# VH-VL binders against q9m4b5, part 8

Target 1, 129 residues: q9m4b5
Amino acid sequence: MQQQGSKSGSEMEVTWEDQQNINIFSRLNNRVHDLDDDIKSAKEKCENLEDAGNELILADEEMVRFQIGEVFAHVPRDDVETKIEEMKEATCKSLEKLEQEKESIVTQMAALKKVLYAKFKDSINLEED

## First folded at step 27 (VH-VL)

Design q3
Fold by ESMFold2, look of step 27:
Structure q3 (fold): chain C 129 residues (1-129), chain A 119 residues (1-119), chain B 107 residues (1-107)
Amino acid sequence: as target 1 above (129 residues)
Amino acid sequence: QVQLQESGPGLVKPSETLSLTCTVSGFSISDYYIHWIRQPPGKGLEWIGVIYYSGSTKYNPSLKSRVTISKDTSKNQVSLKLSSVTAADTAVYYCAREGYPSGYLFDYWGQGTTVTVSS
Amino acid sequence: DIVMTQSPDSLAVSLGERATINCKSSQSVSNYVAWYQQKPGQPPKLLINWASFRERGVPDRFSGSGYGTDFTLTISSLQAEDVAVYYCQQYNSWPYTFGQGTKLEIK
């Protein structure tokens, strides 16, 4: 992560508001990375639930062994399929919300980057690595 | 004028669910993160969780199995539910705003509401 | 969880003299530290964000410093209205955590 706290050039000084905006940008960048971790986790959960659903389609039996905790229980296939579908829908909805959150943060960063580059030009580097 | 106001019952029985509401004015909860923090009598502060712009949440792992934070944007309200309460949950409960754009922790707080868990 | 440890737990300082409160995190938190002042019967009030950025309306006698694991709040010339409990808080990592508080009194 590249953080620029450099002072402006010889003709410019950093105001209280400028320092505030720089600090906000740095914090928002950190939040995007945190959201990326959450998004990755949610994608993995959604993929795992999709795989479990596909296994139920291929297992054409009325009763299916389903793991709950450390034990398997024999449950009707339809009940397990319904539960997996509910979990998949909830997880994918949660993933969509996380992606919307990231888009909002990135939009805020873009607006702030425009303001900071307009004032500081080459004195600051806000580009991500 | 920015204001946050907590409301809810002051007395909750053990094993029941504590329900609090943070009513917000002067800004939209669609544009700000709202956090819940609590303070047991004579003790320090404990962060409970946050609700994001989109409605996604993060919770303190010590409370995660018992806590739900939600929001109603039409009422500009954020709710806290804490299930299966014990005497250890007795505290002053605050809602607080993270500033906009985010990074201003915590620039506005409610006055707090006291919750006592007692038989 | 990142543990924030304040020192001292309580501090008595003469009017006009310097008060120093330390906060140490169990892991690096970069500069994502806030300081709060809390007076009896009131919610905490934000003084310092990003370890050293004084919030609007906070008197110049309050200053913060530090990066990584060691942070300091300094009141350069103690005033009577500065009697309060002070908390540091990290927000680098979930869950956010607070120090245990430092009670500041007039000697």
Scores: ipSAE 0.551, ipTM 0.810, lowest interface PAE 1.8, mean pLDDT 87
Fold by OpenDDE, look of step 27:
Structure q3 (fold): chain C 129 residues (1-129), chain A 119 residues (1-119), chain B 107 residues (1-107)
Amino acid sequence: as target 1 above (129 residues)
Amino acid sequence: QVQLQESGPGLVKPSETLSLTCTVSGFSISDYYIHWIRQPPGKGLEWIGVIYYSGSTKYNPSLKSRVTISKDTSKNQVSLKLSSVTAADTAVYYCAREGYPSGYLFDYWGQGTTVTVSS
Amino acid sequence: DIVMTQSPDSLAVSLGERATINCKSSQSVSNYVAWYQQKPGQPPKLLINWASFRERGVPDRFSGSGYGTDFTLTISSLQAEDVAVYYCQQYNSWPYTFGQGTKLEIK
């Protein structure tokens, strides 16, 4: 995130602390973007696992073809079902943790925004387009 | 007092898995990102990877297929595993912290642990 | 990956004189650059963050400057304890990358 400063108004002196806060805000913003990517990926994986689970439920075979790395194996359906559920649970938990981390960072950003806007008002823009 | 300390076997055979632990004191690993960095003898620094608060990880693409970083919050420890090691993996291995919201990057390092890959 | 290139690889400076180390990134890294000092047998020590912010306890003679692709670490008056290898680092993008290092010695 790039700081967009509007040149409108009296040149406010930017202190070392101000610059530090701006830098931290920028860093946090970048981290949020990283987390967004991770969250998106985790959601996709969770959805894929759910779909796989649903397909497995519809299968009539006791033995199913399951891909392990680059190898296909015939595995009991029940074992695959258990594995999918375990993977889903793990993925969903990871997703939850990612979302919590994001929320924490966003909260920190909001606090910084309040401080920065209080000083610089419309001479600083911390909003993403 | 803030302290990071790397530990693990100093000698690993080729093709085996290198396992290291970073033990942290003076702060919680839940409040910091923990990074692994290594330095081959007489050479520069190479970033290996990081583990987030959530446990999510990022790895150097050059090592991604061989690296796993995990953490145990109950023990306040972060682990590094590097599989299929070769002589090129001989280095001093460091763990370091990155803090939010302070924005501090690698403000504290472990003393490092030397790992030699040799038959 | 973003490549960080330091110059020179080695530098000999007289006591009390200015030492200048340059670091160039292969693409813009904004101000997400850090400088480290490493002495033999020790881990790197963070000196400068955000390209120009001295860490706590770092002497005033150390300063960092730059934005985008060109960065500089300056020691205004070299002291004996400043003999070390110095590294620049970018943390704008994954993976984090370091310069190859600059060995600073007393002339």
Scores: ipSAE 0.696, ipTM 0.871, lowest interface PAE 0.8, mean pLDDT 93
Fold by OpenDDE, last read:
Structure q3 (fold): chain C 129 residues (1-129), chain A 119 residues (1-119), chain B 107 residues (1-107)
Amino acid sequence: as target 1 above (129 residues)
Amino acid sequence: QVQLQESGPGLVKPSETLSLTCTVSGFSISDYYIHWIRQPPGKGLEWIGVIYYSGSTKYNPSLKSRVTISKDTSKNQVSLKLSSVTAADTAVYYCAREGYPSGYLFDYWGQGTTVTVSS
Amino acid sequence: DIVMTQSPDSLAVSLGERATINCKSSQSVSNYVAWYQQKPGQPPKLLINWASFRERGVPDRFSGSGYGTDFTLTISSLQAEDVAVYYCQQYNSWPYTFGQGTKLEIK
């Protein structure tokens, strides 16, 4: 985010509130990036659990060996099924909450953008490269 | 007026689970992040974790395996659970708010509640 | 984790004199630094946010400065009520981390 000094003669005075809004926007932007990383991780976990579940369905053995991520397990099929389902449910719920959080933050950012662009117009760039 | 108040047992046995509640008034917990911070006797501050608007949480990696933060919007309360406590978990525990869009970090704190881990 | 290191650990300053507390981060934290005042038996009180923005109700004698890794809290003219422990904190990255604290006393 760069403040481009517009050469246009009316030096727009940056108020304390303006600076606060800019700071808040930057912070929210960082929050979104953090959330993106968390979401990505949660999605990967969810997919891994889903795949494990699918493999379990294809298995005819009472004792099965599964890999979840880098972990190998050799346990009764029924126990694995229950565990995978519980983990999947928890992970998917967590993912949903993270996505909701991101949406909330993005909404707040959009509101701040409107305020800041209304004030600074082309003298401020809040877009990510 | 804005108020946060921590409550819970002042004494917890080793290996048990510490449970605390932060009761909030004067604002909705849905509009703020709520953080938990602790301070061992005579020492500095340690951030424990936070609960977001959506209920998502972020924890200090040093405590992640033992910490759970949740909230009840109907009661306007945030809860902290810390499992497998030891003497090292003896501290004053605070809840504090972080507000958006105001962006104020920890502008309001609870008075803190003292928790002692002892056999 | 980002380590916040305050200096000095303790400071004795005469009434009316300037008090300066420094805080260094192990990594750049931009301007995402807060300063707190804590008196005995009380929770920390937010004084400065965004490294240099004074909170409402905080006396003008308190000021914050810095960006990146080096930050400073200044009390231009120490008053008796300013005796406390002061903490810096970064909120640039998880986990949030605090300095070890600086005890400010009257000389």
Scores: ipSAE 0.820, ipTM 0.915, lowest interface PAE 0.5, mean pLDDT 93
Fold by ESMFold2, last read:
Structure q3 (fold): chain C 129 residues (1-129), chain A 119 residues (1-119), chain B 107 residues (1-107)
Amino acid sequence: as target 1 above (129 residues)
Amino acid sequence: QVQLQESGPGLVKPSETLSLTCTVSGFSISDYYIHWIRQPPGKGLEWIGVIYYSGSTKYNPSLKSRVTISKDTSKNQVSLKLSSVTAADTAVYYCAREGYPSGYLFDYWGQGTTVTVSS
Amino acid sequence: DIVMTQSPDSLAVSLGERATINCKSSQSVSNYVAWYQQKPGQPPKLLINWASFRERGVPDRFSGSGYGTDFTLTISSLQAEDVAVYYCQQYNSWPYTFGQGTKLEIK
């Protein structure tokens, strides 16, 4: 019959280092979720800025209303177009940094998974439900 | 040994920009997150923001329109800029390390630098 | 913003006795709570992370507990060098926030 469970010694204790690794994994997982929210928000902003730029290109109006802080002001169309493109470039660069950050965190989590699964096998679940 | 040290002008005029630098030694800012925290005289602590490995930042919403955190990995430095300062920005400013891979929040702090906003 | 409320604001405890400091969050922060000790003219020093995980080098007389919204820091046998202000801090949600501090005195 196939043997189930761990082949570790007669008793396996959770060490200070094991507790640290579990806590770190939990924290990194929380950070990935925060990053996913930020990435989603940045993607939406980049798409909205692209749409706004396309709508502005199609418009024939010389002056447009543009929000400056709490106040709308009439601003030349070309100035708004330039500002939208600047905002889009900044947002897309921020998105790239967020995705790089997530990749780094996920890589660290994968390393911790290997360590924790090697020791605890089926007695621990590090996967999302 | 791990060390963080804040530096910058101790006196800043209202409406101007506060500019501080955190210089670190004993570790690379490429491997750890660096946070800024401030403490008004005789008061508690307020988290300002963090810079991530990639250079991404997250700011306290109460300050986000005025704050910029950036880094220079070649100098192992993290910078804080806070624009349009008022007397309410008078505080001791700390930089602090988030321990990674250990996951410890603020295992090392700088000594702090006092910034006074006054005419 | 998650508000971290400490109690008491100050306390005096006899040398060798137990001191207890409470921290309550305005909403659940799981176990993402850290405790700091700050002595005059010094930066804060990390004592406890994840509500109960004692930082390396911190004396055994310091312990933390709690989950969700209610957290405690306990000093089991107060020493003279423990005179300080103690802060709790949550890092579950942005922005990270600190309690207002608890001043611990000998007496």
Scores: ipSAE 0.462, ipTM 0.786, lowest interface PAE 2.3, mean pLDDT 86
Fold by ESMFold2, fold request of step 29:
Structure q3 (fold): chain C 129 residues (1-129), chain A 119 residues (1-119), chain B 107 residues (1-107)
Amino acid sequence: as target 1 above (129 residues)
Amino acid sequence: QVQLQESGPGLVKPSETLSLTCTVSGFSISDYYIHWIRQPPGKGLEWIGVIYYSGSTKYNPSLKSRVTISKDTSKNQVSLKLSSVTAADTAVYYCAREGYPSGYLFDYWGQGTTVTVSS
Amino acid sequence: DIVMTQSPDSLAVSLGERATINCKSSQSVSNYVAWYQQKPGQPPKLLINWASFRERGVPDRFSGSGYGTDFTLTISSLQAEDVAVYYCQQYNSWPYTFGQGTKLEIK
């Protein structure tokens, strides 16, 4: 985030509440970036689980190699299929929650942005670059 | 008045699951993040994890996936479960609020509840 | 994990004198540092957020400063009620971490 904390055609006194709002906005922006990292990881995991499920269908074997903890073991195909689908459903639910969380944070940031721009206009830049 | 209060068993046997509840009044847990922090006797503070608006959670990696934080918005309660406990998990456990709007840490704490892990 | 190291571990200061507590992070944490006061049998109390932002109701004698890796909590004129353990905390990176604490006493 970039701030125009110097002159830009208006001089304003920053109150305690104004500084609090600026600090909160900055923190929420970092929270969105952290959520974006989590969302990216969840999307990659869901895609990898989908690919693993597709490979299982193509192999059409009764026993397959599957990671259990930190070791691989040969297990029945149907057991692996069940495990993959359970993991995929859990990951997709987690992803939905993360996206809902991001949407809520962005809404809060938009409300703060409106208040801060109404007061400080060109003296502050809350936009990403 | 904003208040958080931890409750749960004070004594837990090794290998069992520690289960605590944070009961909140004066605000809705739908609008705030709730964190869990613990303090072993005579030691400093350790952050355990957080539950977000949506129910998403983030946990301290040091707890090796033994932790589950969940919430019940109808009861205005947040729960902590810590599985497979040992003597190292003996501590005072706090719930704490991330302030309004979210991003302000930690403006209100519960009184804390002491949990002892012993045979 | 980012390590927060406080110095000193304990400090004795005469009433009315200045007390200074330092906190150093193992990596830059920008201004995402909070300071807490904890008295025996009580939960921590937030004093300072964002390294220097004094919480509502905290006396003017408490101030915080710093950015990046070096942070300071200052009590400009120590009062009897300020006897406590003080903790710094970073919330820049997961997991959030606290300093080991500094016990402040009257000399």
Scores: ipSAE 0.549, ipTM 0.814, lowest interface PAE 1.9, mean pLDDT 87

Design q3
Fold by OpenDDE, look of step 28:
Structure q3 (fold): chain C 129 residues (1-129), chain A 119 residues (1-119), chain B 107 residues (1-107)
Amino acid sequence: as target 1 above (129 residues)
Amino acid sequence: QVQLQESGPGLVKPSETLSLTCTVSGFSISDYYIHWIRQPPGKGLEWIGVIYYSGSTKYNPSLKSRVTISKDTSKNQVSLKLSSVTAADTAVYYCAREGYPSGYLFDYWGQGTTVTVSS
Amino acid sequence: DIVMTQSPDSLAVSLGERATINCKSSQSVSNYVAWYQQKPGQPPKLLINWASFRERGVPDRFSGSGYGTDFTLTISSLQAEDVAVYYCQQYNSWPYTFGQGTKLEIK
């Protein structure tokens, strides 16, 4: 985020508060990117667990092969199903929380944008490339 | 008045789990990121991890496999667990806040709690 | 991880003289750098945020500058109470990382 000082108009004095708002906005933007990565990862995990659950439902075996760390164990299908469901629920809930946090941050950013654009107009660019 | 205070056992045996609590007053942990930082005796600062508003966490990769940070909003507390401790985990442990949208990074710290890992 | 390297490791400055501490990052961290003062038995105290913003209550003699990879903390006129260890920190990327510290003493 670079201030393009257009020299043509009345040199708007950049106050300490203005600079702080710009810095905060930039920081929030970085957090959004971090959250995007986390959200992507959480979605993938949620989907994988869902797929695993669906596969398990289709399984006719009473005992299924389940990986625990680096060890494979034979575990009752029902136990694995329960575990997968618990994991899925936890993961999907976490995903929801991440998305909510992102939304909150984006809302804050929007508020800052309004303030900054109101003052600096075209002399500032807060849009992502 | 804003205050953070770390608490926990001062002594932990090797291979055990270190458990610490950061008790916060003067603000809500729901409005801040809470970080854990440690400092071995006579050494510099090491960032351990953070817990977000949502409860999501980020950890230092060097400690990721052993660290868990959680929070209890009802008690306004953040917890740190470090498993399989060794002598290298001997340090003063701090909790600190990071605020949005104020933009303040680590503007308030706890006084720190000393943890010694020994047999 | 982004490595923060401070220089020097230790500095002795006469009272009233300028003290300068440098911090270099292994990659660009924009202006997401903080400086801390730590005295024995105390937690670090935030002095400078966003590379150049002085925190409330911090004396005017403290200043920060830099952008990208090179940062500087300056004490324009060293006072006796300024004896401490100073740390730089980046918060551009996870994990947050600190410099190794600079011990500032009175010459």
Scores: ipSAE 0.516, ipTM 0.829, lowest interface PAE 1.1, mean pLDDT 92
Fold by ESMFold2, last read:
Structure q3 (fold): chain C 129 residues (1-129), chain A 119 residues (1-119), chain B 107 residues (1-107)
Amino acid sequence: as target 1 above (129 residues)
Amino acid sequence: QVQLQESGPGLVKPSETLSLTCTVSGFSISDYYIHWIRQPPGKGLEWIGVIYYSGSTKYNPSLKSRVTISKDTSKNQVSLKLSSVTAADTAVYYCAREGYPSGYLFDYWGQGTTVTVSS
Amino acid sequence: DIVMTQSPDSLAVSLGERATINCKSSQSVSNYVAWYQQKPGQPPKLLINWASFRERGVPDRFSGSGYGTDFTLTISSLQAEDVAVYYCQQYNSWPYTFGQGTKLEIK
């Protein structure tokens, strides 16, 4: 990936370090998109587990049908509730880590953006449409 | 000066867990991603996984059910555990740094540690 | 998994001559390709990132090019210290994958 051009033109020479910073910014932007996909997936999983747990709270049966891999098995409701709670706790903890990760990367991108705009002003565009 | 150093047992029995530690100096693992890569004897390189700033991980799907990467920021160490090993897991294991705080791959590597899985 | 295929598997080149190593990916990887040099008993050393960006301290005789699926590493004038195995690597998609390696020797 190469630097984004500017409509106003620039007479500045792009140094080795400038090119490195532009390349890093582009890679970090790609990583944010990857993290956003992971965050969306984790949020959906956490919400689905919460919904499943709420459904079990309302159920009267002591045995329920539960999917294990590619098959269903009949298991005690309390065992399913425990498993769902464990999965939800792990997923929500993982989600928190992913959100912290994204915040760190966005902070790095903001710092790079400040440096690049200070040098190149209107010669580059680092904003997403 | 940036340095990564792998350590752990050189010989591991089949079905046991391989445990390695990457000790880092010259930078903080809170600021950089650390990857694990392995190289079987006389063969090419296989990426194992990465641990992020936050402790989030990504693993090679071929190993995902058996691998755990974790870190101890107070000791500046990253660990690799690979369970249920077989002869196919015999390799040189490297830890490597993703360059700058993040953004591109593997500007510094450890020297590697040889792990042999044998009865 | 994206397969990275290098050619040739081995290459013998006279001192001072040009060496060219090719790497082809099974899917587009944009410019997210790195090249490494590995000497016996040593870890890989990063030479080129983003397909064509030479790392600091890497001699000017090393250059990389390519975008999408076809990538090359060129050594413009082979030196004795360039004897090594060379690997390409993609980092566009998980899992990250390496080519099988190209052994470079002096003819």
Scores: ipSAE 0.508, ipTM 0.802, lowest interface PAE 2.1, mean pLDDT 86
Fold by ESMFold2, last read:
Structure q3 (fold): chain C 129 residues (1-129), chain A 119 residues (1-119), chain B 107 residues (1-107)
Amino acid sequence: as target 1 above (129 residues)
Amino acid sequence: QVQLQESGPGLVKPSETLSLTCTVSGFSISDYYIHWIRQPPGKGLEWIGVIYYSGSTKYNPSLKSRVTISKDTSKNQVSLKLSSVTAADTAVYYCAREGYPSGYLFDYWGQGTTVTVSS
Amino acid sequence: DIVMTQSPDSLAVSLGERATINCKSSQSVSNYVAWYQQKPGQPPKLLINWASFRERGVPDRFSGSGYGTDFTLTISSLQAEDVAVYYCQQYNSWPYTFGQGTKLEIK
C-alpha cells in the first residue's frame, strides 16, 4: 500500500470499497505528477511569450521571424504582435485552469487520506517520499 | 441512474465542423471528468480527449489542431467540436465518464451517436 | 503514442471452457490498464480496472492480471452472454490508447 500505482490485493482487513479508495488515491497521485508536467510546460510557454512580446516592443523591424509549429516563417510585425498576444492570453488562461485542476485533485487526495487513515491508522502509509 | 447521451447531426460534409453534445443525468459534470471516444464502423476505439473539473482539456495529439471540448455546467453538458472533417472522421462518437473520485476509468458510456462524413 | 497490441484478433472457445486474451503495451504502463466488453450496437462496458481490479457487478469468472507491458484477461468458464469484442486500454500516459480488439465467439 505504500507504493503509487502498485497492484492492489485483498487483505484480511480490506473491503472492496477500501481497495477502490486505495487504488484511486494512487491514481490521483499519478495525476498530480502528470498535471505538474503540464503546468511546467504551460509556465514556460507563458514566460516565453511574455519575453517575445517584450523583445518585439524593443525591435523596429517590419518582418520578424516567428515559429509556426516546427518551422520558422517571416511574417509582418503587426501580425506577430496580434498572434503573440492571442497565444499569451490563451496559454496563461490554460495555466490558471491547470493550477486549479491540480488543487482540486490534491483536495480529493486529502479527503481520501483522512478516510483511509481513520480506518487503517498506522497500518497504511499514503505519504510520498 | 447515471446516463450520458450524445446528440448532434448524423451527416456532416467534408471540411466542415462536426459538433456534438453530451447531456448527462444522475450526476454533475462538476464532479466528474468527461471523455470523448470514437469508433469507426467495424473498427476499434480511439480516445479523442478529456475535459477536467476546471475546464482544462487534454487532447489526442493526432486530433489536437482540430478538436475543442468545452462544457456548460448549468446545462450539465459537454460539447465536442472537430473541424475540417474528412471521411476518416466517420465513426460512432461516445462520451464517457471517468469515475468519482477522479482517477479510475470509464464506468459509464453514452449509447453513442453515428456521424457520417460524406460529400 | 503507446501501442496496445491484443492477441489473438479473434478466438472461438467452447462453453464452460477458459478463454484467454492477451494485451501487450509498447512501453511500461504500470497497472494502468482497463478491460472493456463490447457487444454489437452497444457501448463498451468496463470489466477490469488497474489490470486486475474487477468492477462492481462483473461476474467472478472474469479476472485480469499483469503489470508493466504484459496483461491478460481470463474468462474461467465461458458463458453464452460473454460473446463480444474485448478491448484493453492503457491510461498511463496521454494519449490514452486502446488495443485493436479481440472477438470472442462460441465454437
Scores: ipSAE 0.484, ipTM 0.778, lowest interface PAE 2.2, mean pLDDT 86
Fold by OpenDDE, fold request of step 29:
Structure q3 (fold): chain C 129 residues (1-129), chain A 119 residues (1-119), chain B 107 residues (1-107)
Amino acid sequence: as target 1 above (129 residues)
Amino acid sequence: QVQLQESGPGLVKPSETLSLTCTVSGFSISDYYIHWIRQPPGKGLEWIGVIYYSGSTKYNPSLKSRVTISKDTSKNQVSLKLSSVTAADTAVYYCAREGYPSGYLFDYWGQGTTVTVSS
Amino acid sequence: DIVMTQSPDSLAVSLGERATINCKSSQSVSNYVAWYQQKPGQPPKLLINWASFRERGVPDRFSGSGYGTDFTLTISSLQAEDVAVYYCQQYNSWPYTFGQGTKLEIK
C-alpha cells in the first residue's frame, strides 16, 4: 500500500477518516494473508485426513498403525476410522469457516477501496502485486 | 447502548473447567470479533483468544490446548471454556469487541468477572 | 510471540507536567499499536489506536507516536484524573500481546 502524495496539485487534505480507512484496509489485507495461511493449512489437513481415511478403507487388517501425537500405536481399525472421520469433519468445517471469513473481509476491502479510490484516485495504490 | 457483560462462577476448583459467558447488547456478535482477555491480580493483560464473524477462532498458543471459544448468535453470547485450571488461571476475565470496518480495537469492554481458582 | 516492553514501570509526574511512556516491540509491528488506560476496578479503556489516532472522547492532551518497534504515549499536561496504569498493545500478529504496564502517579 503506497500513498503517493501528489506534490503539485491541490493539496488534498487527508482527513482522520481517510487515514482510518487506509489503516483499516491495511489491517484487513494483513488478515487476509493470515487467513490464506490458515486456509492452506486447513486444506492440507483435510486432504491428509481424507487420504488417511481412504487408505484405511483399503486396509484389511483389524489392527492398524495410527499416529497419536508423536507416537505410533496399533489400534483397532474401526476406532481409527471413527476418529479420522471426526477429525476430517471438524477440520473441513473449520476450513469452510475460514473461507467464509476471508470472503467477508475481501468484501469489506472492496468497499474500502471504492471509498479510497473515489477520493484519492491515482494518488493511492491499494492493489497487491 | 453498547454493552458487554461477563458472567460465570467466581470460584473454580483446580483441574476443573472454567466456563464464562459474554453477553452483549447494543450490537450483534456477528458483526464483531469478540476477544477474551484476562488479568491476574496486580498483573498485566493477557490475550486469550478471539472468535471471528464466521465462528472461526484463534487462540493464544500458551492456552490453546485448554481454551475453547464459541458463540450463540441466537442469544448474542460468546462463551469461554478453560480446562484444567490452576491457581495461575486466577484472574479478572474480560470480553471485548473488535469491529470492522469501524477499525476500533477493543473499543468496548465488559466490566470483567473475577475468577478464583482455589480448593 | 511479540514482546512489548514498556518503560518505565512506574512514573511520578507533577500536575501540569508532561508524562512520557515508551513501548518497544521485539519486532516490527508497523503502526498496529494501541494504548489503554486502566483505573482500579475498571477494564482498560482504549486511548490510542494505530499508534497515533486518538479515540473519540479522549482528551487532546493524550497523544501517541511511533512506527515499527518504538512507540510513545504522551500526556502533555498531566491531570489528576490521569492517574492510572497504562498499557501498550500490538495487534500486528497473533497472539495479541500487551506491555507489562506503566503506573502513572502524581508526584
Scores: ipSAE 0.358, ipTM 0.793, lowest interface PAE 1.6, mean pLDDT 91

